# VH-VL binders against NAD kinase (nadK): the designs that were tried, part 78

Target 1, 268 residues: NAD kinase (nadK), of Syntrophomonas wolfei subsp. wolfei (q0aze0)
Amino acid sequence: MKIILVNNRFKENTEKKAQEIAGQLSALNVEVIIDNGLDEPYAGTVDFIMVLGGDGTMLRAARRYGQRAIPVLGVNMGTVGFLSNIEINELAEYLPLILREEYSLEARMMLEVAVFQQQSLLTRVFCLNELLLRSNSPRMLSFALEISGQKLEPYRGDGLIVSTTTGSTAYSLSAGGPIADPQLDAFIVTPVASHIINKRPLVVSPEREISLHLLEEREAIIGIDGQIKMDFGAENRVLIKRAPHPLLMVNLKAKPFFTSIDRSLQRQ
Below, E stands for the ipSAE of ESMFold2; O stands for the ipSAE of OpenDDE; V2 stands for 0.75 times the mean of E and O plus 0.25 times the DockQ between their complexes.

## First folded at step 4 (VH-VL)

Design aa15 (from r1 with heavy chain D99E P100G Y101W Y102L D103Q S104F G106P L108G F109M Y111V; framework fv_ragifilimab; at its last look DockQ between E and O 0.01; V2 from the best seeds 0.00; counts 0 for: pae E 14.7 > 2, placed apart)
Fold by ESMFold2-Fast, scan of step 4:
Structure aa15 (fold): chain C 268 residues (1-268), chain A 122 residues (1-122), chain B 113 residues (1-113)
Amino acid sequence: as target 1 above (268 residues)
Amino acid sequence: QVQLVQSGAEVKKPGASVKVSCKGSGYTFTGYYMYWVRQAPGQGLEWIGVINPNSGGTTYNQKFKDRATMTVDKSISTAYMELSRLRSDDTAVYYCAREGWLQFSPYGMDVWGQGTLVTVSS
Amino acid sequence: DIVMTQSPDSLAVSLGERATINCKSSQSVLYSSNNKNYLTWYQQKPGQPPKLLIYWASTRESGVPDRFSGSGSGTDFTLTISSLQAEDVAVYHCQQYYSTPYTFGQGTKLEIK
C-alpha cells in the first residue's frame, strides 16, 4: 500500500506530525509520500490520500489529486471544518480500518475551469468549492453569462460565483446562495451582492456548460476555491463544467451535515 | 507507443478538394486536442486549426476558415482535414499533431504525424 | 495576430561550438497567472516532421539532450545549443500558443561550418 500524506508547509508543527505519521505507517509496511505543497504533485500511482489539516488543505489536495479517483481522507489538525472526517487524535483508532479498506466513500462533484485567451486554452484547473469572478478595481463589471449556449441578459455589478454543492456553504452562502446537500450534483450560480445588481441565484444541472466573458475592458479576477487568483480581461473567456471525476471522500465516522450547518448558522 | 499516422500523398487540380486523415494510436484519442499545420516547400510552418476529438469542436485560423473543415471519427481514432477550392499555392506538406498537457496547461505539439504531401498543379 | 520573428535566417557553427537562435514576438506571450511563457521550440530535420524540443520557453522535452536550453520571457526568447553536434543540423522553429491564431517564426537553418 502506498499513501500520500498532504500537509500545510505554513502551519506550525504539521511537518513534524506528518513525519511522525509517516514513520508509524512505514512500521506497518506502508509506503509513504509526503506532499507539503512545495513541489509538483506526486506523479506515481497511489492507493490512498491522507490530508492533514483543515478545509484549506483539503481544497488544495482536491485540486492536486481529486481527478485520480483515489480515496481521500481529511484528518483535522485543530479547527473543526466541513471537509475533515476524523481528528488527528483519532487516527490511531481508525488506522486499522483504513489499511483493511473498511470505509465508505462519498462522491463530491468538482468543477473544471478552463480559461482562454481569444480561442487559445491557457489553463484548466479543477476545484471543489467555487469559481469567483470579481472586479479587481472600484469599477463595476459588465459581463455575459451563457448557460449551455443560452445567453442571459448582461450582468452588471461586482461579480458572480459558480459553486458546487460542496461549495454552497462557502463563499456562495455569504453572497446569498442556498445551502445545498453536498450529495447532490448541481451548479449554484450566485451573483455577488452590490448596490446595483438584482439577480437571483440559479441552481443548474451539472450537465450544463457555463461560460463567462467581460463586455468591457476591466481589471477582473477569477478566484478558485479562495486560493488561486487568475487575471481576467476582455480578451479572456472562462468555461465551467463538471469535472470528469468526483472527489472520493473517505467516511470513517458519521458527520451530520445538516445539524452542523444549522448549528453554525445559529452562532452567527 | 504513441503515434500519429497520416494518409498518403495526393496530387490535385486547382479547384478540387483534398481530405487528409490522421490516425492516432497508443493513447486515449479523445483526451488530446489535435492540431493541423502545413508547410509549403522551403517555407515556415502555418497553423490551420485545432479540433477537440471528444466534442468535435473546432477553432480555425481565419485564413483557412472558408475552405478548411476538420472532423473526427472516434470509432477509428481518426481525425480529418479537408481543404477545398485548392490553389497552386496550397502545395505543402500537411501535418497533424497532438497537443501536450502538463500542470493544468498546454505545452505545445508533442507528437506529430509523418506529414502528407499535397501537390496542386494543372 | 502575434507575429513571430526569428534571427538569423541561417547560421553556420563549428562542431563543439555554441549556437544561438533568437525569437521575438510582437506581443507578450507570458501568462501572468501561472508565470509561463507560451512559447515552444521545434527541431526539424530534412524530410521529417518537427520535433518538440523546448516548451514554456525554458523547459526541455523528455529525451532532449541537455546541451539544448531555452531562455527569455515576454517577447524575447533564445534557443542555445551549448556544444554543437553533427546530428543538430536542422531548421529550428519557434511558436507561440498564447493567442489564436497560433503563429510560428520563419525558421532558422543551422549548418556545420
Scores: ipSAE 0.511, ipTM 0.800, lowest interface PAE 2.7, mean pLDDT 90
Fold by ESMFold2, look of step 5:
Structure aa15 (fold): chain C 268 residues (1-268), chain A 122 residues (1-122), chain B 113 residues (1-113)
Amino acid sequence: as target 1 above (268 residues)
Amino acid sequence: QVQLVQSGAEVKKPGASVKVSCKGSGYTFTGYYMYWVRQAPGQGLEWIGVINPNSGGTTYNQKFKDRATMTVDKSISTAYMELSRLRSDDTAVYYCAREGWLQFSPYGMDVWGQGTLVTVSS
Amino acid sequence: DIVMTQSPDSLAVSLGERATINCKSSQSVLYSSNNKNYLTWYQQKPGQPPKLLIYWASTRESGVPDRFSGSGSGTDFTLTISSLQAEDVAVYHCQQYYSTPYTFGQGTKLEIK
């Protein structure tokens, strides 16, 4: 069995714990690859991915490995996140179940994002939560949204979010988008500070193709999961589809979704 | 109807500060950029800067960057411009103005406040 | 900064005659991507704020009489009042909004001869 341990090199406690866990697994004849974010993603055969850290580390793991259809377990190292399943102090208890593959998997839709300069593909990236298009200046954007070749009336505002259902509780929620059950597959398209009142959030079939481009030259950015940022201008466009594979999240403990929503809806 | 209503005239001494308010009504306040422009007596118009009332983001004319501060209070649809370290050549009428736009492009300042006279004298 | 220069500084024209006001920018204000000149004309009557008159060099704002027209491209622009009326007595300003700071011409005072 070969396992990747994903951690964040800027969080010392995750590096130390990753080494400790690697030692425990080696004693059980498990081959361990540590991915702290410095090296290229491991390209060889892997049976399981263990993410040590918070939701940010999970988002990076999803981008690196989510399209490989490998089980991914979130292990919380402190503050409970939305994407962790077990606590670090519970790992020893659950390790036999992991090794025997006695767990269930929950599929989470991902986005496939392709950014173009004119007709040339610049980059392709996958994300778990959302793509954000936003102004990178005090001026609002004018931009076009197409859904499966259907051109909507132009948008005017600070930007737009295209999220998965998993991402519905992230930036999309702050911008007024709906909360979605993460077991559903859908795009959630949420305007950011739109001048046009009829531009309500849209829930869109995962079979659709979404395209965005600017209608005039402005400084804008594309943000991916709040972690990757790219300049975006009038000669760029972005194409968004459902990714070929969902993230396969390991479920060892029940994590009630709807109770968490109720807490999150209350103002601090 | 769209209206911008500014605070009343002020008399200040050199070295003081002034804060002019501009209340918008009849439109979605956070959806339109707000400009500040001044006009000294008998002189032309001078652009001070622009604020995005949704984000609070600003761009200032470099001439004013060290002394001008633009802010908004979204809850009462009001923009503010504060000018510090006043001197006699800051005597002017100060205007707020809304950025006009068609669906996808701005075209100028389509609605202006009535102006606020600020007089700086010793 | 883009410098906007109007000419003349003042102008006296007989009722019913044509008035012509020129505005030159130190740099082009034409956006090549949409082929629009980011130049605006304002009318300002005594004791009043400016009023938007012409935008994109040649497009009249809603409610502006047909006697007002704008022309020009790039760096040279003209405001024309084809048949001057008494209510057209004002100071006229051109402004570029192509790049910050958004600068104005010095103004042209129009009077009835």
Scores: ipSAE 0.000, ipTM 0.421, lowest interface PAE 14.7, mean pLDDT 86
Fold by OpenDDE, look of step 5:
Structure aa15 (fold): chain C 268 residues (1-268), chain A 122 residues (1-122), chain B 113 residues (1-113)
Amino acid sequence: as target 1 above (268 residues)
Amino acid sequence: QVQLVQSGAEVKKPGASVKVSCKGSGYTFTGYYMYWVRQAPGQGLEWIGVINPNSGGTTYNQKFKDRATMTVDKSISTAYMELSRLRSDDTAVYYCAREGWLQFSPYGMDVWGQGTLVTVSS
Amino acid sequence: DIVMTQSPDSLAVSLGERATINCKSSQSVLYSSNNKNYLTWYQQKPGQPPKLLIYWASTRESGVPDRFSGSGSGTDFTLTISSLQAEDVAVYHCQQYYSTPYTFGQGTKLEIK
């Protein structure tokens, strides 16, 4: 068995724990590769991914490895979040199950985000939570939203979020989006401080494609999962689709998502 | 003794499909990756893909992604590789090979099948 | 894809002499996180499947004679047979398993001079 441990090199506690766990796994004849974000994603075959840390680390892991159809286990290390399944102190208990592959998987839809310069592709990114289009000035943006070729009325506001259901409890929620069942595949399109009072978020079929572009000569920013930032201008267009593969999240321990929402959100 | 035994030689027409089997014995079948590698006459080795016999997870060489299908039957410790839409340049000896990721011998394809010659000719 | 290039394509070496085969990868196969080179060497005798000789660039597989050794790091690797024996006549292949698709060199045919 070959496992990737994903941690954050800037969090020393996770780094040390990764080394410790790596040692333990090695003693169990498991090959371990540590990904602390310093290097490029490992491009070899692996059987399992353990994410040591909080939601941010999971988001990075998802972007780096999510399209490889590898089981990903979130191991919380004292942070508050929605994406961890077990606590670090529980890992020893569940390790035999992991090694025997006696766990269930929960497929979480990811976004495929393509950013274009006119007709040229600038970058393509897969992400677990959301894409954010935001003004980088105090002025509101005017931008066009197109869903499966249907052009909606122009949006005016600080920005727009296109989120997965997983991301519904992230930035989208802060912007007034709905909390979505993570077992549901859908886009959530949440306006950010729209000039239209009570402009409602959209829940969009994962089969559709979402396109965004500015309707004015102004600079904006694209944010992906709060970790990637790109300049976005009038000559750019972003296309959002359902990623071809979901993130396969390991479910070792049942988590009562709906009963723990209030607790989790209050801590954020 | 640990060994991989492959199915016999195949002769196919262009456009046909071939399915090669590889039976493992003498070891825990699900504990090792199964690789498929081919070698055209007088040529080097070419990696086709790998399958985890336990999970069924596969990774293909992009060159073969649309034509090759790897499967396993754990109940009989047998791996299969099917290659469709055969063409003349698919003529090669096809090998299965195991690789473990154990602490004492983690890397390299340490046990190989005897090879299966697949000839594609009109 | 990582391209593996061996040199020479073929060589003849006298019995008892040193044989050296080189393998170069188009990009590094050293993983910085564990400081391991994902490079293997195989021996293939006529009519037989390949046999694992070296993994992690320099670790000799069990049962492989001491006269075989692997060296190198990053992109440049070498297989050395310190004293060629008659049974060493074969084609030798290097392979990277750092990045998919895994790729092999074109092979080096080693013969007795």
Scores: ipSAE 0.016, ipTM 0.480, lowest interface PAE 8.1, mean pLDDT 90
ESMFold2 (binder alone), look of step 5: mean pLDDT 92; pTM 0.941

Design aa16 (from r1 with heavy chain D99E P100G Y102F S104W S105T G106P L108G F109M Y111V; framework fv_ragifilimab)
Fold by ESMFold2-Fast, scan of step 4:
Structure aa16 (fold): chain C 268 residues (1-268), chain A 122 residues (1-122), chain B 113 residues (1-113)
Amino acid sequence: as target 1 above (268 residues)
Amino acid sequence: QVQLVQSGAEVKKPGASVKVSCKGSGYTFTGYYMYWVRQAPGQGLEWIGVINPNSGGTTYNQKFKDRATMTVDKSISTAYMELSRLRSDDTAVYYCAREGYFDWTPYGMDVWGQGTLVTVSS
Amino acid sequence: DIVMTQSPDSLAVSLGERATINCKSSQSVLYSSNNKNYLTWYQQKPGQPPKLLIYWASTRESGVPDRFSGSGSGTDFTLTISSLQAEDVAVYHCQQYYSTPYTFGQGTKLEIK
């Protein structure tokens, strides 16, 4: 068995904990590859991906490895999150189940985001939560939204979010989007501070293709899962589609989504 | 392992059309853009176009736009390139090639088909 | 269109010696947001498809020997083979993928002296 162990080198003691766990796994004849974010994603074949950290580390792991159809387990270290399944102090208890492949998998849709200059592909990224188009200055954006070839009336505002259902509790929620069951496949299209009254969030089929481009020369950015930032100008176009493969999330322990989000909302 | 396997050599008369196939295996076919490139005998490489196998979306080199058609059949992991109204100067080896993708940034054509020789003669 | 020009068209180098091939683009192929040059080098042997050697101007593809290296940025690029071996006899092509249409250099034929 070969496992990739993903950690966040910038979190206190996470690197040291990753080394400890790698040693324990090696003692059990498990081959371990540590991915601390400094190098290219591991290119070889692996059986399992274990993510040590919070939701941010899980989002990075999904971007790097989510399209390989490999089981991914989130192991929480400290702060409460939505993407981890077990706590670090529970790992020893669940490790035998992991090694015997005694767990269920939950498929979570991902986005395929392609940014073009004219017709040239500049970058293509996969993400678990969302794409954010936003102004990089105090000036409002004017932009075109097209859904499966259907051109909507121009948008004016600070930006737009295109989210997965998993991402419904992230930036889309803050912008007024709905809370969605992450087991559903759908795009949630949420305007950010729209100047036009009645521009409401849209929930559309995950088979739709969404495109965005600026109608005026403005300084804007494309943000991916709150982790990647790309310059976006009037010469650029972005295409958003459902990614070819969902992220396969490991369930070792029941984690009730609705009671978790309900408790989180009560604290706001 | 990752492979692209193309259809066999074709001999066509001027004015005919040719359709070349390219079957991918050993990877997620819909996860990688597919390029079509040709090379006339003793000449350099010339880009024909690119197709996104997930969407069927295409971008053509303007030189070939009115004669080339790229399509994909996701169910059999196969891409096609059809070139119509063939001329003698279309005689070339036609290649399909996969665009390599690292993290969030594309890089070169990392896997190539073996090539399909298309000869156009009367 | 971005025009790619290679030099020389043909090069003969003795075994064990250094081979240098140049590639110039008519416009910059550097993408500022990721600071990467969208330039690749391919090796093509007779009767075979091209093989990717170097991408992003200087990153070696997996499995490519250390004697191959790429350098340059913006518009001027170089492929270097530090100690030529018999199996390196081939045509070498540079390519830009910054802007469509994607374009290749004319190729450089490398031979043993």
Scores: ipSAE 0.014, ipTM 0.558, lowest interface PAE 6.9, mean pLDDT 88

Design aa17 (from r1 with heavy chain P100S Y101I Y102F D103E S104W G106A L108G F109M Y111V; framework fv_ragifilimab)
Fold by ESMFold2-Fast, scan of step 4:
Structure aa17 (fold): chain C 268 residues (1-268), chain A 122 residues (1-122), chain B 113 residues (1-113)
Amino acid sequence: as target 1 above (268 residues)
Amino acid sequence: QVQLVQSGAEVKKPGASVKVSCKGSGYTFTGYYMYWVRQAPGQGLEWIGVINPNSGGTTYNQKFKDRATMTVDKSISTAYMELSRLRSDDTAVYYCARDSIFEWSAYGMDVWGQGTLVTVSS
Amino acid sequence: DIVMTQSPDSLAVSLGERATINCKSSQSVLYSSNNKNYLTWYQQKPGQPPKLLIYWASTRESGVPDRFSGSGSGTDFTLTISSLQAEDVAVYHCQQYYSTPYTFGQGTKLEIK
């Protein structure tokens, strides 16, 4: 058995904890590869991915490894989050189940995002939560949205979010999008401060391809999962499609999505 | 281990078509764009096009757009490039190569097929 | 189209000496968002496919010896081999992947003097 440990070396004490866990796994004859985010993703085959950290570390792991159809377990290291399944102090209890492959998997859809300069591919990213197109200046954007070859009326406003159902509770929620069951596969298309009041969030089939481009020269950015930021101009085009594979999230203990969201919303 | 394996050499007459295959192994086939590049004997490299294996979306060099067709078969991790109405100046070694990305930035063709020699002669 | 021009077309260098190959693009290949030059260098030995040496103008691919280095930004780029070894005899190609159609330089043939 070979396991990747994904950690964030910029968080205090996470490197020490990763080494400690790697030692425990090696004592059980498990080969361990540590990914602290500084090197290229490990290119070889692995059986399991263990993410040590909060939601941000999980989002990075999903971008790097999510398309390999390998089980990914989020282990919380004391940060509050929604993508982890167990706490670090519970890991020793659950290790035997992990090594015997006694767990269920929850599939979470991902986005494939491709950014072009005219017709040249400059970037391709797989992401778990969302793509955000937004203005990078006080001026509103004018942009075109095309869904599976269908050209919609132009948008005017601060931007647009294309989200997975997992991302429905992240930025899309803040922009007025619906809360979606993460077990569903769908794109949620949410306008950001639209100048046209009748532009509503759309929930569309995950088989659709979504295309965005600016209709005027403006300063804009494309954001991915709140972690990656790219300049976006009138010569750029972005294509969004369902990623070929979902992220396979390990479920070792019950996590009550609806109860947690309900409680969170009452506190805001 | 990551590898691209292409079909064998072809000899064609002018006006015929040729279809070259490229099978990927050791990686998630749909996770990487696939380039097609050719090289005439003693000449430089020339880009033909690129295909997204996940969507089937293609971008062609305008020089080849009317004659080249790129496709993929995801079930067998194989990409194809067909070139029609062959001319003698199409004689070249044809390569497939995958496009690599580190984090979110494309950085180039890190894995190449061994090449397929296509000879066009009367 | 972006035109890539290499110089010289051929170069003969003695073992252990420095080899320098230049590549010029007709327009900038710098992507402002990530501050990277979309320029690669490939090594091609007889009968073999090209091998990626350097990407983003100056980043060495994994497994490539330290004697290979790339420099430059925008439109003017250089590949340097600091101490030529026998196995470095090859044709070297630069490529831009900033804008379609993707274009290559004509190649530089490196030989031992």
Scores: ipSAE 0.045, ipTM 0.602, lowest interface PAE 6.8, mean pLDDT 87

Design aa18 (from r1 with heavy chain D99E P100R Y101L S104F G106P L108Y; framework fv_ragifilimab)
Fold by ESMFold2-Fast, scan of step 4:
Structure aa18 (fold): chain C 268 residues (1-268), chain A 122 residues (1-122), chain B 113 residues (1-113)
Amino acid sequence: as target 1 above (268 residues)
Amino acid sequence: QVQLVQSGAEVKKPGASVKVSCKGSGYTFTGYYMYWVRQAPGQGLEWIGVINPNSGGTTYNQKFKDRATMTVDKSISTAYMELSRLRSDDTAVYYCARERLYDFSPYYFDYWGQGTLVTVSS
Amino acid sequence: DIVMTQSPDSLAVSLGERATINCKSSQSVLYSSNNKNYLTWYQQKPGQPPKLLIYWASTRESGVPDRFSGSGSGTDFTLTISSLQAEDVAVYHCQQYYSTPYTFGQGTKLEIK
């Protein structure tokens, strides 16, 4: 068995814990690859991916490995989140189940985002939560939204979010989008501070293709999962599709989505 | 193991069309982009376009977009590239190639088909 | 379009000696956001398709012998074979995948001296 341990090398305790866990797994005849996010993803075949950290580390792991159809387990290290399944102090208890492949998998849709500069592909990235188009200044954006070749009336406002159902509780929620069952496949298109009063969030088929471009030169950015920022100008276009593979998340213990989000909203 | 197997050599007259196939095996066909590249005798490689086998979405090199059509048949894990209104300078070996999936591409080609020689002559 | 230019067009090197092939791009293929060069090297033997050797300018593909190495950044790139073997006789191509259309160099033919 070969396992990738994904951690954040810039967090002091996670690098040390990753080395410690790798030693424990090696003692059980498990081959371990440590991925701290700074180099290319491990190119070889692996059986399992263990993510050590919070939701941010899981989002990074999903972008790097989510398209390989390999089981991914979130192991929480301090900060409670939505994407981890067990706590680090529970790992020893659940490790025998992991090694015997005695767990269930939950499929979570991902976005495929392609950013073009005029006619040239600038980058392509996968993400688990959302793409955000937003103004990088106090000025409103004017932009075009196209859904499967259908051109909508121009949008004016601070931006737009295109989210997965997993991302419905992230930035889309803050912008007034609906809470969606993460077991559903759908795009959620949520306006950010629209100047046009009849612009409402849209829930659309994951088979749709979504295209965005600016109608006026403005200082804007594209954000991916709240972690990656890219400049976006009038010469740029972004194309969003459902990614070829869902992220396969490991469930070792019950984590009720609706009660978890309900408690979170009480604190907001 | 990953294999891309292309259709056999073709001889065509100027003005005709040719359709080259590329069958993928040993991997999840819809999970990897398929690229088409050609190589004229004694010349370098030239990119024609890319297709997403899951959605059917395409991006063409502007040089070829008026004559090239890329399609897929997911049920048989096969991609097609059709080139119409053939000229003698379209004589080339045509390759399909698979993109390796990584975060933050554009991507490189990790596996190639064996190539299909298309000869266009009078 | 990004133009890729290789030098030399052909190169003859004795067995066991070092071979060096250069590739220049007409504009930078370094992506500042991830600090990676979107450049690959392929090996092509007569009658065969290209085989991936190196990607992101310096990362060697699995199964490729360690005598092959890539270096360079931005617009100037080099493929080095530290100790030439008989099976290394081939045409070598560089390619940028920074922007579409993806473009290739004209190729460098490597021969035994």
Scores: ipSAE 0.000, ipTM 0.404, lowest interface PAE 13.7, mean pLDDT 85

Design aa19 (framework fv_ragifilimab)
Fold by ESMFold2-Fast, scan of step 4:
Structure aa19 (fold): chain C 268 residues (1-268), chain A 123 residues (1-123), chain B 113 residues (1-113)
Amino acid sequence: as target 1 above (268 residues)
Amino acid sequence: QVQLVQSGAEVKKPGASVKVSCKGSGYTFTGYYMYWVRQAPGQGLEWIGVINPNSGGTTYNQKFKDRATMTVDKSISTAYMELSRLRSDDTAVYYCARGGFYEYWSPHAFDIWGQGTLVTVSS
Amino acid sequence: DIVMTQSPDSLAVSLGERATINCKSSQSVLYSSNNKNYLTWYQQKPGQPPKLLIYWASTRESGVPDRFSGSGSGTDFTLTISSLQAEDVAVYHCQQYYSTPYTFGQGTKLEIK
C-alpha cells in the first residue's frame, strides 16, 4: 500500500508530524510519500491520500491529486474547517480502519479551469471551491458571461464567482450566494458587487460550459480556491467545465454538514 | 539543495543587448515560476517579469515589455532574460528568483534568489 | 500600479532596542477570498540578494528569529525587530505580490547607533 501524506511546510511543526506519521505507517508496511508543498505532485500510482492540515491544505491536495480517483482523507491539525473528517488526535484510533478500507467515500465535484491567451492555452487547473474573477483596481469590470453558448447581458461590477457546491460556503457565501448541499452537483454563479439591481446568483447544471472574458482593458485577476492568482486582461478568456473526476473524500466519522454550517453562521 | 546560479557580469554600450542566464538545481525546474528583478546601484528593487518554465507563458512589467524577452530551456533547467536597446539607466544587478507553482500559488512571492548579475551600460 | 512607500528611509537603533519600519501601499493588498495580505518583507545585506523574512504580512519564514514580526492589513504595514542584534544591520524592503506589476518599497536602511 502506498499513501501520500500532504502537509503544509509553512505551518509550525507539520513537517515533524508528517515524519512521525510516515514512521508509524512504514512500521505497518505502508510505503509513504510526503508532499510538503515544495515538490511536484507524486507521479506514481498511490492507494490513499492523507491530508494533514486545514481546508487550505485539502484544497491543494484536491488540485494535485483529485483527478486520480484516489481516496483522500482530511486530518485536521488545529483549525477546524469543512473539508477535514477527523482530528489528528483521532488518527491512531482510525488508522486500522483506513488500512482495512473500512470507510465510505463522498464524491465532491471539481471545476476544470482553462485560461487562454488569445488562441493559446496558457494554463489548465482544477479546483474544489471556486474560480473568482475580480477587479484589481478602483474601476468596475465590464465582462461577458456565456453559459453553454448562451450569451448573457454584459456584467458590470467588481467581479464574478463560479463555484462548486463544496465552495458554496467559501467566497460565494460572502458574496451573497446560496448555501448548497455538497452532495449536489451544480455550478453556483455569484456576482460580486454588481451595480445592476436584481443580479442574482445562478444555480446551473454541472454539464454547462461557462466562459468569461473582459469587454474593456482593465486590471483584473482570476483566483482559484483563494490560492492561485493569475492576471486577467482583455486578451484572456477563461473556460470553466465540470472536471472529469470528482474528489473522493473519505468518511470515517459522521460529520453533520447542516449543523456545522448553522453554527458557523451564528458566530458571525 | 535548491539553488539558482546566474551568468557573470556584463559590460555593454548603449544600444546593445544583454542576455542573462539563471540555472536552477535541487528542485523540479518546471514546477515553479521564475521571476526577474533588477536593482540599480543604491536603489530599490524593480520587477521585470515572470515566466512559467513549464508552458513558456510570460507576464511582463509594461515598462520592459518592448525590450525584455524571457525564455527557458527545460533540457538544462535554465531561464534567460534578454534586455535590448540598453540605456545607461539600465545599469543594475539583475536577479532571477523562484516563486509559487505553475498550478499552485505559494504564500511566498520570491523564496529563492540567484546571486545576481551586474550589467554595466557605459558610453 | 500599486505604489509602495517605506518610512523612514534610514534609521539608527542601539543594540537591544526596538526598530520599527513602516510600509504603505497605495491600494489594498488584502485578498478577500482567502483573507491574506499579499505583502512580503525582505532583508538585504551589501553584496547579497534579498532574503525572505516575512510573507502574508505577518508569517515568519522558517529560520527567521522570533524578534522579527510583521503586522498590519490592507494598506498599512509594519516590520518590528524587538531587540536589535548586530547581524540585523541591512536594508529592509517591503513588496506587494497582490497584482502585477509586483512593486517594492524604496528600502529602509537600518544601522547601529
Scores: ipSAE 0.000, ipTM 0.421, lowest interface PAE 13.9, mean pLDDT 85

